# VH-VL binders against FAD synthase (ribL): the designs that were tried, part 16

Target 1, 153 residues: FAD synthase (ribL), of Halorubrum lacusprofundi (b9lsn4)
Amino acid sequence: MTRVVAQGTFDLLHPGHVHYLEDAATYGDELHAIVARRTNVTHKPAPILCAEQRRDMVAALTAVDEAHLGHPEDVFVPIQRLDPDVIVLGFDQHHDEADIAAALAERGIDCRVERASGRDPRYEDELLSSGDIVDRILKQRGSDCDGAREGQR

## First folded at step 3 (VH-VL)

Design fc11 (framework fv_cosibelimab)
Fold by ESMFold2-Fast, scan of step 3:
Structure fc11 (fold): chain C 153 residues (1-153), chain A 122 residues (1-122), chain B 112 residues (1-112)
Amino acid sequence: as target 1 above (153 residues)
Amino acid sequence: EVQLVQSGAEVKKPGSSVKVSCKASGGTFSSYAISWVRQAPGQGLEWMGGIIPIFGTANYAQKFQGRVTITADESTSTAYMELSSLRSEDTAVYYCARDLWFGSGSYSPDYWGQGTLVTVSS
Amino acid sequence: NFMLTQPHSVSESPGKTVTISCTRSSGSIASNYVQWYQQRPGSAPTTVIYEDNQRPSGVPDRFSGSIDSSSNSASLTISGLKTEDEADYYCQSYDSSNHGVVFGGGTKLTVL
């Protein structure tokens, strides 16, 4: 069996997440998703939803066979335990495939590193970013921010 | 707790360069961002820049851009900070510090090295 | 680009409570996490609070952190002051627009 790993925060699910996971699933027989913990997101506002809830939502998706929480101290611990054949990076992730492959090899993990395709909006009002969803909520239902948004994604 | 061991004190002439090393203990080097922070005698903490080894990406504070180069060698779990065109004002203790959590695209110094005193005098 | 402003010094007697503020000059203090460091003479800094209000293992619960959006500031509160708490304290936050770390100027805590 070919085991595939995908990683992300998956705060507020949107079609971009679903596309990523569906595309990742095409690389093998079994897709495992690793959901980042809140404590790993320090340069922007923490995810709205707790890690366990985000994991459960991801686990409910048809493309996902199992969802796991990330490790707070070492991003590679869940990957080592899963021993995947393929890791699929998100289209907009800031990780270089070669750098990830080198880091995996350093830990004795021999797997391919692939990148998912991007997804274009299917209709004019489709939101493909958790940040855009949060912005929409704040604009329509929240109090106005104190000036321009800063560090909000 | 200190998980980072830095190279020893240096005495340098104005106009020269210095390269300080920071060796990580254990197996967490490549997955965490490493910052370089200096502290002049009696002064506060000043961020110089950092590197995220897994990305191969370094960022520099505007004040140091052009004089500082930060690199990492994952095979030896060692980060380096090289400061060129040294001035007497560069006399300081230089610290490396690792982020607490993996996967952040930011710098959140948490586990600090012991510091390296660099003295620039003629 | 923003600055974090702390008082230069604070003093209090043993057993009392002290609060150190850290005010952000532009943008919301809540936009990025705030960390707090303790630095004793001759030593490297150590983290006493991370992610606004979390304590590392080994840091006593006398130390607490908070955010006040109305004053655009973070605070470090130390209750039941002990002489061993005498140190310099620094706040820190991330400037996401410039991809850099910002430190406060530091506060010298004297316990007399």
Scores: ipSAE 0.007, ipTM 0.532, lowest interface PAE 9.2, mean pLDDT 82

Design fc12 (framework fv_ofatumumab)
Fold by ESMFold2-Fast, scan of step 3:
Structure fc12 (fold): chain C 153 residues (1-153), chain A 122 residues (1-122), chain B 107 residues (1-107)
Amino acid sequence: as target 1 above (153 residues)
Amino acid sequence: EVQLVESGGGLVQPGRSLRLSCAASGFTFSSYAMHWVRQAPGKGLEWVSGISWNSGKIGYADSVKGRFTISRDNAKKSLYLQMNSLRAEDTALYYCAKDLWFGSGSYSPDYWGQGTTVTVSS
Amino acid sequence: EIVLTQSPATLSLSPGERATLSCRASQSVSSYLAWYQQKPGQAPRLLIYDASNRATGIPARFSGSGSGTDFTLTISSLEPEDFAVYYCQQYSNWPLTFGQGTRLEIK
């Protein structure tokens, strides 16, 4: 049995997430997704939805066999527990496969590191980023806060 | 939250040495590269040194190479900068900074401490 | 070392205006470029990484673009808190280098 791990934040699911997980699933028999907690996200905008909800949405996807929450202090803990054969990085993730493989080996995790393929938008106005979805919501439904800056508010 | 607290700065005469320390909390210290960046009074930012998560990759700015040594203690969640043969031009606020990406090295820092001041003068 | 040149050195604008800041590299850095904001007496704050990705908590009015040697930071509508010094930084090659900074000041 080949066990595959994919990891991400998965806030406001978009087709890019679905593609990543479907591609990751092709590397083995069983796909486990690790969903980052807010405390794990220091380099990206904080997710809008709580970790449990994001996990449940990911778990509902056909490609995913199980979804797990990340460890609040050590991103390698769930990976070590799952003991995967393959870890599949997202197409846009800024990680060197060799550096990740070395970090895993140092922690006694013997697995290979692969990278998922990217995809282009299938139609004009397709959103492939949680940040872009948030921006669209704020533009169409948000308030102009200029008055709040003035003493007259 | 991510916190980085620098210490060890002070006033020192040219040719002497200082050791800076940085205490980290709020993230998995052992999984990230760390950096020292300095800023002289009224001037811009200058990267000084960086070290990968396992100390396997270490680099220095040409201005400090051969004089400064970066090191880390993952068990103590601490970063160090040993500064030897100090010069007046080393006078600056020294920041400790966390690398952006887990498991990699030599990348853009995303979180910074408040800095510790090093003044080299007679 | 890779040299980053920022322009203009000083940009004087009013709140509500659009700011465009440039950073040019002496050789290609691909997309390995970040932008930082620094206010007096404070540590730098990461705004943009990988040329165009906003960091955690950064408002949508900040955007980055470019690749190779020419990069731009845009602030679509200036807020009072945006008046600060901005630095670009490359992480394509060691040693890591910063630009000299652009000071954004209120007109």
Scores: ipSAE 0.005, ipTM 0.515, lowest interface PAE 11.3, mean pLDDT 84

Design fc13 (framework fv_denrakibart)
Fold by ESMFold2-Fast, scan of step 3:
Structure fc13 (fold): chain C 153 residues (1-153), chain A 122 residues (1-122), chain B 113 residues (1-113)
Amino acid sequence: as target 1 above (153 residues)
Amino acid sequence: EVQLVQSGAEVKKPGESLKISCKGSGYSFTNYWIGWVRQMPGKGLEWMGIIYPGDSKTRYSPSFQGQVTISADKSISTAYLQWSSLKASDTAMYYCARDLWFGSGSYSPDYWGQGTLVTVSS
Amino acid sequence: DIVMTQSPDSLAVSLGERATINCKSSQSVLYSSKNKNYLAWYQQKPGQPPKLLIYWASTRESGVPDRFSGSGSGTDFTLTISSLQAEDVAVYYCQQYYSTPYTFGQGTKVEIK
């Protein structure tokens, strides 16, 4: 059986996450998702939702056979245990497939690294990133005196 | 067969530097984490740190971070533990040990060296 | 830090009788999504380095006699020697490898009565 691993933060689920996981599932027989803990997230803002909630939401998706939390101290622990045949990166993830494959091979993990396809919005107001969702919340729900006076929600 | 052979016993004075070694044989040295464990006389075991010789990535116990340096030379399948300035409290048996798991980053050692006794006294 | 506490500190057992050693972790060492306990047991005889006996709480290392068995999950673990032999006189240590720093119990000394 071909085992696929997808990984990410998965804060505030959006259709881009669903597309990523659905595409990742096409690479094998079973899909496992690894959900990053707050302590695993670097170079970007911490996720809004706790890791357990994000994992439970990912686990509920039809494409996902099992969802796992990242290890608090060691990112290789879940990967080594799952022993995947394929790791599928998200379309927008800033990683070189060859560099990741080399790092895994040097540590004795023999798997292929692939990248998921991207997709365009299907309708005018579709949001495909957690950052865009946060920005829209701040724009529409952030308080200002003018909005209150003009009957904003 | 898998073996880890450590350098011989050392007798040092406080303030002196020291580097002890651990040579692996009988396995793929670059594909297993190798760690150092301290045992003070009559006491239990303390994990100090680990190194992955393939890329020299290290992880230290917070208690030993900055107190020692762990390194490896993969060309001669040897790992090292080094002090810049020894203290009397460094008197202990030091073991090197290979992680059970090929390529893993968690540490539960299966093969252990014979130990290097380090005595630091004035 | 995960603190590992063993009990008893020492025990004396007659040859052929059962020896039981307990180990408690201050925090769960169970990776629940895979049902794996990051818990190992070691034997250290006088003047020798430690020897791995058991990993994943209950998996016996190759070459270890079947009189040694491990059990438990989460925070409570047990090492059992079903029929103590003279060569089993040693100090036994549990170790968690769930998170850094990797920590050992204080040890349990097993002696012949």
Scores: ipSAE 0.000, ipTM 0.496, lowest interface PAE 16.3, mean pLDDT 84

Design fc14 (from t01 with heavy chain H101D G102L S103W Y104F Y105G D106S S107G G109Y Y110S F111P; framework fv_tarlatamab_arm2)
Fold by ESMFold2-Fast, scan of step 3:
Structure fc14 (fold): chain C 153 residues (1-153), chain A 124 residues (1-124), chain B 109 residues (1-109)
Amino acid sequence: as target 1 above (153 residues)
Amino acid sequence: EVQLVESGGGLVQPGGSLKLSCAASGFTFSSYAMNWVRQAPGKGLEWVARIRSKANSYATYYADSVKDRFTISRDDSKNTAYLQMNNLKTEDTAVYYCTRDLWFGSGSYSPDYWGQGTLVTVSS
Amino acid sequence: QTVVTQEPSLTVSPGGTVTLTCGSSTGAVTSGYYPNWVQQKPGQAPRGLIGSTSNKHSGTPARFSGSLLGGKAALTLSGVQPEDEAEYYCLLYYGGAWVFGGGTKLTVL
């Protein structure tokens, strides 16, 4: 049986997340998703929703067989435990496949690295980014200086 | 809430030994790398030692100035990190802080929370 | 034998903008060094502000931002407040170990 791992933050689910997970699922028989904790997010603002809620929402998606929380110190810990055959990176993720493959090899994980296909918006004003959703909320319902403390909950 | 409490500081003679403790609460201690950082009176911060979590085999790292004299350790069952200091020198006089390393994404670290510190004075 | 260099002191007026920099003796600072910024007020423990170049810690005011600038890490304060007067330390990651800069004393007047 071919086991696939996908990983991401999955804050404020949008069709881009669904496409990524559906594409990742095509690489094998069983798809496991690893949902990043707030501490795992580097090139994005802290997620709005707590990790457990984001995991539960991902777990409910048809393409996903199991959803797991990331490890605060080392993203490779859940990956080592799952022992996947394939890791599928998101279309727009900053990670280089070769760099991830090298890190996996150093940790004794025998796994290939693939990248999901992207997709264009299917209709005018389709939002395919959590950041775009947050920006729209702030523009329509918030102020520039609301004083919220991100990442505290 | 995240809390780190250092203890074990005090006055010791040159050549003496002292063991510091850092009691952690409000987070899953066993998942975080821990640091000891010191600050001599009126001087800047100096990193001393680091210990990683069980997932990284409790790997330890030391500043050259304390290598072979200091030992960092942890007891995850007690949510406590330790710094065993041997063969103390007057230059080791400082406030000793413990701090946790927050891990971001695919491999970056950040000391985010710090304890209040414990004073170690090495003099005759 | 790595040395991390910061401006020893900087002065800025309330409401002004100031940028602190952090350089390394080993070469240009990149995101791979996980540049971090820590604030310390007199008589207080240090407090984490920014990690991994630009990621704010919880409780860090919106007026603080981190970046890379000209081969150095940078901490920018926009609309500086009196309470921002403090010592600011940068630290860089070298294969398991942290190396602190000498600190920048920021005076707000």
Scores: ipSAE 0.000, ipTM 0.487, lowest interface PAE 16.3, mean pLDDT 84

Design sa08 (framework fv_disitamab)
Fold by ESMFold2-Fast, scan of step 3:
Structure sa08 (fold): chain C 153 residues (1-153), chain A 121 residues (1-121), chain B 105 residues (1-105)
Amino acid sequence: as target 1 above (153 residues)
Amino acid sequence: EVQLVQSGAEVKKPGATVKISCKVSGYTFTDYYIHWVQQAPGKGLEWMGRINPNSGGTYYAQKFQDKATITADKSTDTAYMELSSLRSEDTAVYFCARDRYDFWSGAFDIWGQGTLVTVSS
Amino acid sequence: DIQMTQSPSSVSASVGDRVTITCRASQGISSWLAWYQQKPGKAPKLLIYAASSLQSGVPSRFSGSGSGTDFTLTISSLQPEDFATYYCQQANSFTFGGGTKVEIK
């Protein structure tokens, strides 16, 4: 049985996440997803939703056989324990396949590292990032307005 | 409830093999790695290797790669560690230990009671 | 291949003392470090995982700190049941430190 691992933050699920997980699932018989905790996210804004909720949403997707929380300090810990045959990086993941493979080998994990394909928006205004979704919410709902509004003085 | 129970003490002659068992209960065997640790009399802990019971995948310390063989039997929820070509230097207590799965940092949260292997000479 | 160096090898202390044990990795291991307590004739007991996370059921007087290569286990107020040998363990490729014996006096 070929075990595949995908990993990400998965804050505010969008079609890009679904595409990534569906593509990852094609590499093997069983797909496990690792969902990053807030402490794992150091170079981007902290996720809006708690890790357990993000995990539960990912676990509900048809392509995913099981979803796991990342280690508070290092996402590689669950990868080591799952002992996968293939790890599929997201299209926008900045790490090089060779660098990830070397890090895994140092931990005694002998697996292949692949990268998922990206996809184009299917329609105008389709949002393919959680950051874009947050920005849209702030513009339409979260304005910190202390001024008078027409009809609301 | 959650426990790892090891087989009893063994006395072996130089050149013999020994196979130690570690039977788990109180949790799903395939959800946790099982590690093996050696402790020579009056000495510290030395990691030997581990097995993923779900895949059968093993990883060994370099010192033990040609000495120890770790296996798992899903039907009996038991992990095994076999030492070949025993020498007096192999006299030690051997521990099995569970690796806390999924979000812990390779920490061994439940340990077997230990099995003393004495190589007579 | 990662070497773990513990200091000191032994320390004599009295009940109520603050005890500090250090562990140094020969290369960076992030927070992949656990601390164990072992009493004579017994299996080790997990105290700290992920360098600083306290294992359930372990008294709060135990704490861990550090990341990268330098790590510390602290016992803020030593109790009679704390006289034991302590080991650090890196989780990258699973090397134990040499141990620190905490003994009375």
Scores: ipSAE 0.007, ipTM 0.516, lowest interface PAE 11.0, mean pLDDT 83

Design sa09 (framework fv_disitamab)
Fold by ESMFold2-Fast, scan of step 3:
Structure sa09 (fold): chain C 153 residues (1-153), chain A 123 residues (1-123), chain B 105 residues (1-105)
Amino acid sequence: as target 1 above (153 residues)
Amino acid sequence: EVQLVQSGAEVKKPGATVKISCKVSGYTFTDYYIHWVQQAPGKGLEWMGRINPNSGGTYYAQKFQDKATITADKSTDTAYMELSSLRSEDTAVYFCARDRGTYDFWSGAFDIWGQGTLVTVSS
Amino acid sequence: DIQMTQSPSSVSASVGDRVTITCRASQGISSWLAWYQQKPGKAPKLLIYAASSLQSGVPSRFSGSGSGTDFTLTISSLQPEDFATYYCQQANSFTFGGGTKVEIK
């Protein structure tokens, strides 16, 4: 059995997340996703949704066999516990594959590091970023809209 | 009281299939992983596999992945372990056990155990 | 595949003795190790999790130590109810040690 690990924040699930996880699943027999807690996120604004909700949404995806919350203090703890054969990085993740491989080796984790493919929007209004979704919400539903809240459901 | 109660002893012929149940009470079934452990007569403990009852996701020891099938029924708070193509070497006590950790991530330490189910394979 | 080597296979001891059982992993497992006690005809009972954390309800005479590849279970003053078989178990991919039988001297 080949065990694959994917990791991310997965705030406001979008088609880019689905593509990443589907691509990651092709590398093995079992896909585990590690969902970052707020304390694990340093490069981006804090996620909007709580970690448990983000984990549950990821767990519901067909490509994902199990979804786990990250460790508050050490992102490698879940990876060591899972002892994967392959870790698949997201297409737009800033981490260098070689740097991740070196960090894993230093911790005694023997696994391959791969990177998922990206994809282009299928149609003009498709959003492939949680940040873009938040920006769209602020533009259309922000406090500057006089009476915009009236009649909303 | 937190309990895991297993089905009773089974006597099977070679080639048969057996399905063991593990009924959970006293906690939320979907919040904890369930593991299965084999113990052959006079031998030690051997881990077989585990299930996340919330997702149905399973993971098996390599030795058991073609032999055992683990499932969970959320409506009855029951985990199952099925063994196919039974041989005399499958004669053992089978335990279900709850992982101390929640579905967020397993602990790998098993805090509550079923009483065990003896499966005897003989002709 | 992580192998767990447990030693000794058996130990003869008297009530009041200090008993130590060792468990060695074939690769580093940090602190992800549990210890169990099993009496004949019974299910195992969790004693220690995370290498050194005492499970609730377990007597304080039981203690665990170690990290990485080498782990020890200690019973500081053996009691009559402690004669049993003890197992270590790594929590990474769930391999048990071969067991140590603690017998009456």
Scores: ipSAE 0.006, ipTM 0.559, lowest interface PAE 10.1, mean pLDDT 85

Design sa10 (framework fv_disitamab)
Fold by ESMFold2-Fast, scan of step 3:
Structure sa10 (fold): chain C 153 residues (1-153), chain A 123 residues (1-123), chain B 105 residues (1-105)
Amino acid sequence: as target 1 above (153 residues)
Amino acid sequence: EVQLVQSGAEVKKPGATVKISCKVSGYTFTDYYIHWVQQAPGKGLEWMGRINPNSGGTYYAQKFQDKATITADKSTDTAYMELSSLRSEDTAVYFCARDRTYDFWSGYAFDIWGQGTLVTVSS
Amino acid sequence: DIQMTQSPSSVSASVGDRVTITCRASQGISSWLAWYQQKPGKAPKLLIYAASSLQSGVPSRFSGSGSGTDFTLTISSLQPEDFATYYCQQANSFTFGGGTKVEIK
């Protein structure tokens, strides 16, 4: 049995997340997703949705066998416990597979590091990032005022 | 609050052994690696080694493999660094530091440091 | 292993100056680089991790850039509390650079 781990924040689930997880699942027999808690996210703005809700949404996806919350202080704790055969990086991740593999080995995690394929939008208005979705919400709702009520001129 | 507190300054004679402690609080001791860093007077930082407190597994810089021994005691949430056969060149401040682990993709960094322990080797 | 070369060794600067410190790895380290600040008699403080990510609580005047072998720490407008020694560290096997002392001009 080949155990695969994918990791992310998965705030505001979008087709890019679904593609990543589906591609990750092709690398083995079972896919485990680790969903970052707010305390695990220090490189970007905090997620909008709570960790439990993000986990439950990820767990509902057909490609995912189990979804786990990250450890409040250390995302590597679930990875060490799961002892995966393969970790699949997202397509847009900057980090080199070899560098990640070496760092994992230093922590006693012996596994392959692979990278998921990317995909283009399938139609003109498809949003493939949480940031794009937030920007759309702010544009359409953040600056909107209630329309003038009847009788105002 | 998360903190690492080190034992006090030591004055030792050449040939002696010294053991420095690093007591952690505010987090689960076994979830983070503890690193040790040497800083000689007026010099820069030099990484010595690290321990995984959960397994006791250690990894050392080549320079320190025969000089330093790093250990951990889960019952007291304390990491230790022992230096043997002390020489004047070992006079330095020694720091313990927690290995920052957060987002898997961001890599490692030392986010919380002990205050340092000065070891002076003199006759 | 990986050697880290940091330059300059020291720089004299005035409050309000833009200060740039560079760090070069002997082989590629992707973005596995951190920057630390150390004041005399104190422990180092983490400023930047993953080459460009600002640690929580660190002022926005600090920024990091680079990938592979060449990295830069920038202080956009030097403040009195920024006079210190700065160190880069590659985060794969933990080698530190030699340090850069930022001194009052």
Scores: ipSAE 0.013, ipTM 0.516, lowest interface PAE 8.8, mean pLDDT 82

Design sa13 (from s04 with heavy chain R50W Q65K, light chain R24K; framework fv_disitamab)
Fold by ESMFold2-Fast, scan of step 3:
Parts: sequence; C-alpha cells; structure tokens
Structure sa13 (fold): chain C 153 residues (1-153), chain A 122 residues (1-122), chain B 105 residues (1-105)
Amino acid sequence: as target 1 above (153 residues)
Amino acid sequence: EVQLVQSGAEVKKPGATVKISCKVSGYTFTDYYIHWVQQAPGKGLEWMGWINPNSGGTYYAQKFKDKATITADKSTDTAYMELSSLRSEDTAVYFCARDRTYDFWSGAFDIWGQGTLVTVSS
Amino acid sequence: DIQMTQSPSSVSASVGDRVTITCKASQGISSWLAWYQQKPGKAPKLLIYAASSLQSGVPSRFSGSGSGTDFTLTISSLQPEDFATYYCQQANSFTFGGGTKVEIK
C-alpha cells in the first residue's frame, strides 16, 4: 500500500485545502495529514483555531484517511512513524522539493517529495486562503473608522 | 529527566577496535535520531554519522564510512559506535547526541552524552 | 560538501561587552543552522536552533540572526559564565564551524 503524507496548518478550512488534499490523495492508496501545532508555525501569524480542532476538521474530509497532530519540536517524528512513500507539498509552499528530499534522506526517511497542483477560483469571489477569509471578516465585521463611534462629543 | 549516558574512557593500541555505548533514558528511544560527533584534542567538533533507532538505518560522513559502525539496541535503549583499525589520529572525545529536528528540514542536537575519551597509544 | 567558515577564531572580551560571532556557509542553507556553547571538559550545549530560535533555558542575552549563507550569534552583555568556545552547525548535512573561543581579556 502506497502511503502519502500531506502537511499544513489548515486554519479556517477553505477550498484550497480541499484541492491540496484531493491532489495529494492521487499519489497513493492512503492519505495521512499532519496538522501543525502553533509551536510549528513561524514567520507568520499564529493560527486562529486550536490544533485539535484543525485536525478534526481535516480528518472529516473525504480525501483524508487519517489526520495527526505534528510533534511540537520535531516534524520528522510523525513522518518516521507513518513511514510514507510520498510527501506532497502544497502548491504555494516556499520549500524546494529537492531540499526537503535531501533532509529526509539524511535522516533515513525513504520517500519521494512531490508538489500539489494549484487551481484557479471556480467562481467569482471564491476565497482560497485563510488570510483572505480573515481579511473579509475584518472588513465586514470589524470595528473600523467607517461606522466607529469615536466622533461623539 | 532526559539524559544520554556514555561508557567510560578507553585506552587502546594501534590496530585495535573500540565500541562506545550511549544509553538513553527519560524519553522514547525510537522517537529521535542519535548522532555521533568526534572532537580531537584541542580541535573542533566533527560530525560522524547518525542512526534512526526505530529502523536501524544509518548515514555516515565520508571521512568515517570505512572507520565507524553505528548500531542501536531497542531492548536496552542503547546506541553504539564502533571504531575499527585504530590509529593515533583517532584519539579524541566521542559524543552521542539526540537530534532535535525543529521545523521540517532543520536539525539541532539538544541533549548530549558526557563524552567518551578514546586514547590510542602503544 | 557544505563548508562552514566561522570567525573570529578567538576574541578577548570583558564582562559587559557585546560579542558578535559570524558563520558563513559555502552554499545556501536557508535557516538550517544551530549554535552551541562548549566549556572545557564538557559536552556542547544547544543555544540557538533554526538560526534565530532560543533554546529553552538559555538566557535572552544570546540571540541569533541571518539566513541563506551569513549568520551571526550575538551575546549582548557578556557574563562570567559565557567565557567558552562557540560553534555553529548547519543542519542539512551536519557540518560544524571551526569554533570561536571567547576569552577573558
């Protein structure tokens, strides 16, 4: 059985996440997702939702056979236990497949590294990123100068 | 408490073989890679290789491929490093260390053994 | 094989000084770099991982910066216990720098 691993934060689930996981599933017979803990997320804002909730949402998706939490200090621990044949990176990941493959090989993890395809919006106003969703919430539900009560005397 | 405890100092003659142990406690032995590092007297640190205790898989620095053999025994939570055909230039302190892989492609050694001095002299 | 060039090889410093140690990789290593402190007769101690992340229990006067090929370890106000040898280490294929000895005066 060919086992595939996908990894991400999966905050505020959107169609881009679904596409990534569906594409990743095509590389093998069994798809496992590793959901990053807050301690694994650097150089960007912390996720809104707790790791357990994000895992449970990912686990509910049809393409996903099982979802796991990442190790707080060592991403390779779940990967070693799952012993995958393929790791599939997201389309917009800033990681080089060759660099990740080299790092895995140096640690005795024998798997290939692939990258998922991207997709365009299927309709006008489709949101394909958690950042876009947060921006939409702030614009439509946030307390800005437009409509704020700061001008009362 | 998490610790790596190494076997004691060894004095060997040229041509001999030495086997150093590194006993792990306070965490699950099979969850982390173990690395071996050489430090010759008055010199810096030199990486030798690693073992995945879960699979027994190993990788070696080119310099040590024909000199060192790294093994692990799950039943005793112990990693080993054996040096063959000892020469005077093998005189060094040898350390075992646990890999703390932070972030997908980064590695750092967070817990170290106390070191084992191997002296090769006639 | 990735070469790590560490400088200076030694530095004399006084308590309260700001000490800067640099490390240069022969090719890009992203942020795959750690810094260690070693005192005579002892095993190395991890200070910084992922180029800039402070290891738990390490004083905040230690900081790391850089990415790609150029990295720096800074000790903002040197304390008596900081006189030691410091090493950088790249994580892709595990090469150490040559070390920097921080000596009193």
Scores: ipSAE 0.000, ipTM 0.511, lowest interface PAE 12.1, mean pLDDT 83

Design sa14 (from s04 with heavy chain R50E Q65K, light chain R24K; framework fv_disitamab)
Fold by ESMFold2-Fast, scan of step 3:
Structure sa14 (fold): chain C 153 residues (1-153), chain A 122 residues (1-122), chain B 105 residues (1-105)
Amino acid sequence: as target 1 above (153 residues)
Amino acid sequence: EVQLVQSGAEVKKPGATVKISCKVSGYTFTDYYIHWVQQAPGKGLEWMGEINPNSGGTYYAQKFKDKATITADKSTDTAYMELSSLRSEDTAVYFCARDRTYDFWSGAFDIWGQGTLVTVSS
Amino acid sequence: DIQMTQSPSSVSASVGDRVTITCKASQGISSWLAWYQQKPGKAPKLLIYAASSLQSGVPSRFSGSGSGTDFTLTISSLQPEDFATYYCQQANSFTFGGGTKVEIK
């Protein structure tokens, strides 16, 4: 049996997440998703929704066989325990295979690294990023000061 | 070659506004977040905020929310950081830096601008 | 805010010495810690990301360890070019430590 791991924050679920997980599932027989906790999120602001809620949303998706929370103090613990055959990176993830391989090697994990295909917007205003959704909320529902900051001053 | 090049040193009076540029080259500007970091003379590094150049979305440290405005211009591959109502304590070197990667594999700044000294005097 | 406490604030060392710098987070940050080197008048240079991963091009004498709240940067055999100030940075919400100046003895 081929076990596949996909991973992400999955805040404010969007069609890009669904496409990523569906594509990841094609690499094997069983797809496990790892959902980052707040303490695991580095590149962007802390997620809006709590980790358990994000995990439950991901677990409800047809492509996902099981969703797991990241470890609060060691994001690689679920990956080590799952012992996957394949880890599938998101299409827009800028980690190359060397960076991922180095991190995995430090944990004693030896598996294939693949990358999911991209998904283009199907209509003009489709949002395929949680960050873009948050930015849209701040622009449309924030104070007048937020609008001035986002626009030209 | 991947590089971030900042605008030159500025000398400003208290109450003035200053806008620092950070022009990127050697990679796709919209693919990486840009961060801004302050370093006061003889002091350590202090994170100010970040921008997603693709969306223009920003996130600021509490200390800088009412002081700094970060923007990005996709047509010129340039990020900006504007400081308003300058005070003597704003005298510092300001750095822009690229976030190396995304999600749980990232959060480290791999490419830095050379820094811009802003002196607030008189 | 997560506070980063870095120690020592300065250390005097000789070429060939093993130098150890520690960094403590006020809350658990998993492995979300980077280490930087800064020389006078220069921008910081990334040495270590994800607590223990060596940045490409950085000499193997540099290593990082730790997880949760307690982290260490080690320089196994100090070289002349290593006299600099070192900073840790937590990557969850981006707070820097106070810095450690490694000075020639």
Scores: ipSAE 0.005, ipTM 0.509, lowest interface PAE 10.7, mean pLDDT 82

